# VH-VL binders against Protein mesh: the designs that were tried, part 30

Target 1, 209 residues: Protein mesh, of Bombyx mori (Silk moth) (h9jiq1r811to1019)
Amino acid sequence: GVAGIFGDPHIVTFDDLQYTFNGKGEYVLVRVDHSQLKLDVQGRFEQVPRNIHGAVNATHLTSVVAASNNSQTIEVRLRPQHAQWRYRLDVFANGKRVYFDRTALRVQYFPGVTVYQPMYVLNQSEIVVMFSSGAGLEVVENRGFMTARVYLPWTFMNQTRGLFGNWSLDVNDDFTRPDGTLASVDLNNFQSAHRDFAQHWQLTDREQR
Below, E stands for the ipSAE of ESMFold2; O stands for the ipSAE of OpenDDE; V2 stands for 0.75 times the mean of E and O plus 0.25 times the DockQ between their complexes.

## First folded at step 15 (VH-VL; framework fv_tafolecimab)

Design n5 (from m8 with light chain S28D; at its last fold request DockQ between E and O 0.88; V2 from the best seeds 0.00; counts 0 for: pae E 2.3 > 2)
Fold by ESMFold2, fold request of step 16:
Structure n5 (fold): chain C 209 residues (1-209), chain A 122 residues (1-122), chain B 106 residues (1-106)
Amino acid sequence: as target 1 above (209 residues)
Amino acid sequence: QLQLQESGPGLVKPSETLSLTCTVSGGSISSGDYYWSWIRQPPGKGLEWIGEIYYSGETYYNPSLKSRVTISVDTSKNQFSLKLSSVTAADTAVYYCARDSTYDSYYYFDYWGQGTLVTVSS
Amino acid sequence: EIVLTQSPATLSLSPGERATLSCRASQDVDYYLAWYQQKPGQAPRLLIYGASNRATGIPARFSGSGSGTDFTLTISSLEPEDFAVYYCQQWDNWPTFGGGTKVEIK
């Protein structure tokens, strides 16, 4: 299965439910917490920069952090536009910046995870993260916006929670809050998605640590 | 043993184009292990990075010079080149070519050419 | 642009003395800082990369320290060949160099 966030904050769940939301801060995209299978993927959303018409009432994905089982934690972060001279995305493995800008560095191996830049890319505008658990993360920068996709094998079915839904094959329960209650969300109103559902998946300062 | 050598005219008139070539010997530009840079130093002053190129042709430039600079590579001759357009007296400097190298995610310039003085004068 | 400010501009010392050179960055560059030595009429030579790692062939009397915005190059006991200009250079964004510190014989 596949779920994703596209740069205009548009989400597609593992059950193919689509919605948008206007949240700021850090949120659980997908979490699996089973005795033999762990996955934690989190996203950071920031206010879209203002334009000549004033403040923009929208957010965008600026960072994705992921770990699975006992892997190193991989963060992919959107670089500020003034700092995108060579690299569009920053990649960190357990907090250490890692580069993929040369032939010998295109594919790199870390405990529990392999990270690579596709052969056709030199400026770190596309990064692929492959966990030994079978979970995958693809992050793409395009025109200053970050898109992320999470790919999961069927071993994760019915075990996911978070903004990407529970992968039950039923869209009617994808808006399940952390406490197990169902939210009623207007699919055309990103205010409803945040107010009624997504805010409950927002991380606190303690949860970020 | 890797060596870098700059070549080109030492005197350029204002408003014309400065053109330099760096010849790499004892190593290969096409290996894909390094970026290849131009760095300049006005007489008696500090160093300024101009830009660099990868063997595939991908380039990156100092934003303050970007509108006037072109860097190119010829892998068959193991050379890379600098063109700086619309020069003024402020472009008078020693021009170095250098290798952009990395180890353990640290980046640096480990090999430099001897440098060539280019004077911009009427 | 990340601006690197080196101090002092000139350091007048005798052989055998300790030299301490400072480099301050206008923003946090973590440990992505290199030091170069340049003698008159010569190209720069890499001394230190990653704030504290000596390049191949660099004598142990050269050491680097610091992180973030404040960095130091130390030459523990100056030798005659060490009288030169020293530049710091950051790699957190496109490369920029400091203005240099000239180490000269007193």
Scores: ipSAE 0.544, ipTM 0.805, lowest interface PAE 2.3, mean pLDDT 89
Fold by OpenDDE, fold request of step 16:
Structure n5 (fold): chain C 209 residues (1-209), chain A 122 residues (1-122), chain B 106 residues (1-106)
Amino acid sequence: as target 1 above (209 residues)
Amino acid sequence: QLQLQESGPGLVKPSETLSLTCTVSGGSISSGDYYWSWIRQPPGKGLEWIGEIYYSGETYYNPSLKSRVTISVDTSKNQFSLKLSSVTAADTAVYYCARDSTYDSYYYFDYWGQGTLVTVSS
Amino acid sequence: EIVLTQSPATLSLSPGERATLSCRASQDVDYYLAWYQQKPGQAPRLLIYGASNRATGIPARFSGSGSGTDFTLTISSLEPEDFAVYYCQQWDNWPTFGGGTKVEIK
């Protein structure tokens, strides 16, 4: 299954449910917490920078942090516009910055995870993270915006929680809160999605990776 | 031992194009492990990074010079070149070519040419 | 661009003395700072990379420290050959250099 966040921003759940998200802070995108299978993917959302018209009342994805089972934690962070020299994205492995723009460093192996820059990319505008568990993360920078997609094998079905929903082939259970209850969300009201569902997946400072 | 050597005219007239070539010996530009940079230093002043090129041809330039700078690479000759158009007296400087290397996720210029003085004068 | 400000502009010392050179960045550059030594008529020579790592062949009397916006190059005991201009250089963005500190003999 594939879920993702893109744009201004929009979320597509593993069950292909689409809704608008406009939260600020750190949120659980995907969480699987079972004895034999673990996955944590978190997203950081910040205020969209001011433009020529002033403040923009929107957020955008600026960082994704992911770990699976006992893997090393991988963070992909959007570089500020003024700092996008060779690199559009920064990558951190266990808190240390790593680069992928050189041939010998295009693919790097860390405990429980492989990270690489696709061959057709040279400015770290796209990073692929492949966990030993089979979970995959793709982060792309395009025109100053970060997009993240999570790819899961079928072994993760019926186990996922977070903003990307419960992958069960049933959209009716996608808005499952951390306590296991189902939120009643008006899909035509992004405030409803946030108030009734998304805000419950916001991480506190203590919970942030 | 890796060596870099700048070559080109030492005198350029105003409004003309400065053209330099860096010849790399003792190592291959096409190794994919390095970027290749041009850096200049006006007489008695500090250093200014001009731009760089990867072996595959991707370039990155100093924004202040981008409109006038072109860097190219010739892997068959193990050379990379600099062109700076519309030069003025302000472009008078010692021009260095340098190799951008990395270790433990840190970058540095580890090999430099001896530099070549280019004077812009009528 | 990231501006690196070096101080002092000139440092007058005698052989055997300790030299402390400062480099301040206009913004956080983490540990992505290098130091170079340049003697008259020569290209810069790499001394320190990653703020605190000595390059190959660099004497132990040279040391770098700092992170973020404040960095220091220290020469524990100046040798006659150490009198030169020293530049800091950052890699958080496209490379920029400080204005240099001239270490001259007193």
Scores: ipSAE 0.762, ipTM 0.891, lowest interface PAE 0.8, mean pLDDT 95
ESMFold2, look of step 15: ipSAE 0.538; ipTM 0.804
ESMFold2 (binder alone), look of step 15: mean pLDDT 92; pTM 0.946
OpenDDE, look of step 15: ipSAE 0.692; ipTM 0.873
ESMFold2, fold request of step 16: ipSAE 0.527, 0.501; ipTM 0.801, 0.789
ESMFold2 (binder alone), fold request of step 16: mean pLDDT 92, 92, 92; pTM 0.946, 0.946, 0.946
OpenDDE, fold request of step 16: ipSAE 0.747, 0.760; ipTM 0.887, 0.890

Design n6 (from m8 with heavy chain S31T S56T; at its last look DockQ between E and O 0.70; V2 from the best seeds 0.00; counts 0 for: pae E 3.0 > 2)
Fold by OpenDDE, look of step 15:
Structure n6 (fold): chain C 209 residues (1-209), chain A 122 residues (1-122), chain B 106 residues (1-106)
Amino acid sequence: as target 1 above (209 residues)
Amino acid sequence: QLQLQESGPGLVKPSETLSLTCTVSGGSISTGDYYWSWIRQPPGKGLEWIGEIYYTGETYYNPSLKSRVTISVDTSKNQFSLKLSSVTAADTAVYYCARDSTYDSYYYFDYWGQGTLVTVSS
Amino acid sequence: EIVLTQSPATLSLSPGERATLSCRASQSVDYYLAWYQQKPGQAPRLLIYGASNRATGIPARFSGSGSGTDFTLTISSLEPEDFAVYYCQQWDNWPTFGGGTKVEIK
């Protein structure tokens, strides 16, 4: 299954449900918490920087942090506008910045996870994270915006929670809150999606990685 | 030991194109471990990074010079070159080639050429 | 671009004295800062990388410190060969250099 967050921003759940997300802060994109299988993918959303027209009332994805089972934690961060040259994205492995811009560093192996920059990418604008659990994360920078996709094998079905929904082939259970209750969301009202569902997946300061 | 050596005309007329070549010896550009930069220094002034190239041909330029700069690499000759078009007196400087190296995720210029003075004058 | 401001522009000292050179960045560059020494008619020579790591062959009297926006190069006891211009340089964005500090003999 594939879920993702795109643009400024739109979410596509594992069950292909689409909704607009407008939250600011850190949120659980996908979480699996079972004794034999764990996955935690979090996203950070910040206000879009001011432009020539002034303040922009929108958020965008600026960071993705992921770990699976006992893997090393991988963070992919959008580099600020003033710091983009050779690298569009920063990658951190357990808090240590790592680069993928040289041939020998295209693919790097960490405990429980492999991270690489695709061969067709030259400026570290795309990073792929493959966990030993089978979960995959793809982060792409394009025109200043970060997108993230999570790829899951069948073993994760019916186990996922978070903004990316419960992967169950049933869109009706995608808006499952952390407490297991189903949110009643008006898909024509993005405020409803945030108020009734997404805000419940916002990480507190204590929970933030 | 690695050595870098700049070569090219020391005098260029205004509006013409400055052309320099950096010859690397004691190591191969094609190893893929490094980027290769051009840096200039006007007389009595500070240093300005012009741009860099990887052995595969990927280039990155200083935004202030991007429209006029072209850096190329010839792995068969173990050389990389700089072209700066539409030069003016402001482009008079000592031009250095340098190697971009890294250790423990930090970058630095560890090897430099001796530099070559290029004067833009009629 | 990230602007590096070095101070003082000129530092007049005698051999044996301690030299303290400052480099301030317009924005945070974390630890991605290097220091170079340049003598007349020569190319810059790498002294410090990653804010505080001495390059190979650099004497122990040279040390770097700082993070974020404020960095310092210290020469604990100046030797005659240390009188030169020193540049800081950041790698958070495309490389930029400070204006330099000239350490001259008093």
Scores: ipSAE 0.687, ipTM 0.872, lowest interface PAE 1.0, mean pLDDT 94
Fold by ESMFold2, look of step 15:
Structure n6 (fold): chain C 209 residues (1-209), chain A 122 residues (1-122), chain B 106 residues (1-106)
Amino acid sequence: as target 1 above (209 residues)
Amino acid sequence: QLQLQESGPGLVKPSETLSLTCTVSGGSISTGDYYWSWIRQPPGKGLEWIGEIYYTGETYYNPSLKSRVTISVDTSKNQFSLKLSSVTAADTAVYYCARDSTYDSYYYFDYWGQGTLVTVSS
Amino acid sequence: EIVLTQSPATLSLSPGERATLSCRASQSVDYYLAWYQQKPGQAPRLLIYGASNRATGIPARFSGSGSGTDFTLTISSLEPEDFAVYYCQQWDNWPTFGGGTKVEIK
């Protein structure tokens, strides 16, 4: 299964439910917490810059942090606009910046996780993260915007929680809050997705990496 | 032992194009392990990075010079080159080529050419 | 652009004295800072990379320290060959160099 964040943020859950929210801050995208299977993927969303017509009421993805089982934690971060000279994305392994800008560095192995830059990419605009658990993360920069996809094998089915839903094969329970209650979300109202569902998955500063 | 050697005209007229070549010997430019840079130093002044190239042809330039700079690579000759257009007296400098190397995610310029003075004058 | 400010511009010392050279960045560069030595008529020579790691062949009297925005190069006991200009250079973004510190004989 595949779930992802695209555009301003447009989310597609593991059950193919699509919705938009414009929340700001750090959120749980997907979490699995079972005795033999752990996954934590978090996203940071920031206000889009004001254009010449004034402030916009939208956010965009600027960072994704992921770990699975006993892996190192991998963060992929959008570089500031003024710093997108050589590297479009920064990659950190347990907080240490790593680079994929040379042939010998294209594929790198860390405890529990492999990270690589796809062939023909030289500017770190695409990064793929493959955990030994079978979970995968793909992060792509395009024209200053970050998108992300999380790929999970069937062993994660019915075990996910967060903004990417439950992977129950039933879209009706994808808006489940951390406490297990179901949110009633108006899919035509971006404020409803944040107000009634997504804000409950928001992290405090002490819960960030 | 790896060596870098700059070559090209030492005198260039204002408004013309400065053109330099760096020849790499004792190692291969096409291994994919390094970036190759041009760096200049006006007489009595500090160092300014001009830009770099990877052996596949991908380039990155100092934003203050970008509109006037072209760096190219010829792997068959084990060389990379600098062109700087529309030069003025302010472009008079010693020009160095250098290798961008890495160890454990720390970067540095470990090999430099001896430098060549280019004077922009009538 | 990340601006590196080196101080002092000139440091006048005698052989055997300790030299302390400062480099301050306009924004954090973490540990991505290198130091170079340059003598007249020569290319720069790498001394320190990653803020504190000596390059191959560099004597132990040279040491680097610091992180973030404030960095120091220390020469514990100056030798006659150490009178030169020293540059810091950052790698957090496209490379920029400090203005240099000239270490000269008093």
Scores: ipSAE 0.490, ipTM 0.787, lowest interface PAE 3.0, mean pLDDT 88
ESMFold2 (binder alone), look of step 15: mean pLDDT 92; pTM 0.946

Design n7 (from m8 with light chain A34N; at its last look DockQ between E and O 0.81; V2 from the best seeds 0.00; counts 0 for: pae E 2.4 > 2)
Fold by OpenDDE, look of step 15:
Structure n7 (fold): chain C 209 residues (1-209), chain A 122 residues (1-122), chain B 106 residues (1-106)
Amino acid sequence: as target 1 above (209 residues)
Amino acid sequence: QLQLQESGPGLVKPSETLSLTCTVSGGSISSGDYYWSWIRQPPGKGLEWIGEIYYSGETYYNPSLKSRVTISVDTSKNQFSLKLSSVTAADTAVYYCARDSTYDSYYYFDYWGQGTLVTVSS
Amino acid sequence: EIVLTQSPATLSLSPGERATLSCRASQSVDYYLNWYQQKPGQAPRLLIYGASNRATGIPARFSGSGSGTDFTLTISSLEPEDFAVYYCQQWDNWPTFGGGTKVEIK
């Protein structure tokens, strides 16, 4: 299954439900918490920078942090506009910045996870994270915006929670809150999606990676 | 031991194109482990990074000079070159070529050429 | 562009004295700060990389410290050959250099 967050921002769940996300801060995109299978993908959303027209009342994805089972934590961060001369994205493995700009470093192996820059990318604008659990993360920068996709094998079905929903082939259970209750969301009202569902997946300070 | 050597005209007229070549010896540009930079220093002033190139031809430039700068690489000759168009007196400087190296995720310039003075004058 | 401001512009000291050079960044560069030494008529020479790591062949009297926006290069006891211009350089953004500090003989 594939879920993703796009633009400023639009979410597509594993069950192909689409909704507009309106939130600032750090949120659980995907969480699987079982004894034998763990996945945690978090997203950071920040205010869109001011432009020539003034303040922008929107957020955008600026960072994705992911870990699976006992893997190292991988963070992919959007670089500021002023710092994108060679790299569009920063990658951190267990908090240490790593680069993929040399031939020998295009693919790097960490405990429980492989990270690489695709061969057709030269400016670190696309990073692929492959966990030993089978979970995959793709982060892409395009025209200043960060997109994130999570790829899951069938073994993850019916186990996922978070903004990307419960992957169950049933869109009706996608708005499952952390407490297991189903939120009633008006898809035509992005405030409803945030108030009734998304805010419940916002990470507190102590929960943030 | 790795050595870098700049070569090219020491005098360029205003509005013309400055052209320099850096010859690398004692190591291969095609190793894929390094980037290769041009850096300049006006007389009595500080250093300014101009741009860099990878052996594949991938280039990155200082935004302030991007419109006038072209860096190229010739792996067969183990050389990389700098072209700076529409020069003015402000482009008078000692021009260095340097190797961009990395260790433990830190980048730095570890090898430099001796530098070559280029004077822009009519 | 990240601007690096070095101070003082000139440092007049005698051999054997301790030299302390400052480099301040306009914004955080984490630990991606290097120090170079340049003598007249020569290219810069790498001294410190990653804020505090001595490059190969650099004497122990040279040390670097700091993180974020404030960095320091220290020469514990100046040798005659240490009188030169020192530049800090960041690599969090495209490479930029400080204005330099000239260490001269008093």
Scores: ipSAE 0.656, ipTM 0.865, lowest interface PAE 1.1, mean pLDDT 94
Fold by ESMFold2, look of step 15:
Structure n7 (fold): chain C 209 residues (1-209), chain A 122 residues (1-122), chain B 106 residues (1-106)
Amino acid sequence: as target 1 above (209 residues)
Amino acid sequence: QLQLQESGPGLVKPSETLSLTCTVSGGSISSGDYYWSWIRQPPGKGLEWIGEIYYSGETYYNPSLKSRVTISVDTSKNQFSLKLSSVTAADTAVYYCARDSTYDSYYYFDYWGQGTLVTVSS
Amino acid sequence: EIVLTQSPATLSLSPGERATLSCRASQSVDYYLNWYQQKPGQAPRLLIYGASNRATGIPARFSGSGSGTDFTLTISSLEPEDFAVYYCQQWDNWPTFGGGTKVEIK
């Protein structure tokens, strides 16, 4: 299964429920706590920069942090526009910057995780993270926006929690809060998704990766 | 042993194009393990990175020079080149070519040419 | 642009003395800071990479320290061949160099 964040934080859950939310800060995108798979994927959302019309009341994904089982923690971070020399994304393995800008560095192996950049890319605008657990993360930068997708084997159906839903094959329970209660979300009101659901998955300073 | 050597005219008239070539010997530009840079130093002053090229042709330039700089590579001749257009007296400098190398995610210039003085006058 | 400010501009010392050279970055460059030595009429030579790692063939009297914005190159006991200009250079973004510190005979 596949779930993801696209564009103007447009979320597609593992059950293909689509919604937008407008929160700032760090959120749980997906967690799995299963005997065959532990997974924690977190996203950071920041205010879209001010444009010629003043402040913009929207957020965008700027960082994804992921670990699975006993893997190293991988962070993929959107590089600020003023610092986009030749790298559109920064990649950190256990907090250390790593680069994929040369043939010998295109595929790199870390404890529990392999990270690579596709052959046709030299500017780190696309990064693929493959955990030994079978979980995968794909992060793509295009024109200043970060897109992220999480891939899970189908055998982990019904085991996910977070902004990407429960993967129950039923969209009606994808807005489940951390305490197990079901949020009533007005899909026509982007603030409802944050107010009634997403804010409950927001991390505190002590919970951030 | 790897060596880099700059070549080109030592005098360039104002408003013309400065053109230099770096010839690499004892190693291959097309190995894919290195970036290749031009760096300049006005007499008695500090160093300024001009830009770089990867063997596949991708280039990145110092933003302050970008509108006037072209770097190119000819892997068949094991060379890379610099063109700097519309030069003025401020472009008088020693021009170095250098190899950008990496170890353990640290990057540095480990091999440099001897440098060539280019004077912009008259 | 990341600006590197080296101080002092000139350091006048005698052989055998300790030299301490400073490089301050306008924003954090983590540990991506190199030091080069340049003698008159020569190309720069790599001394220190990644703030504190000596390049191949560099004597132990050269050491580097610091992280973030403040970096130091130390020459523990100056030899005659160490009187030269020293440049710091960052690699956190497109490369920039400091203005240099000239170490000269007092």
Scores: ipSAE 0.541, ipTM 0.808, lowest interface PAE 2.4, mean pLDDT 88
ESMFold2 (binder alone), look of step 15: mean pLDDT 93; pTM 0.950

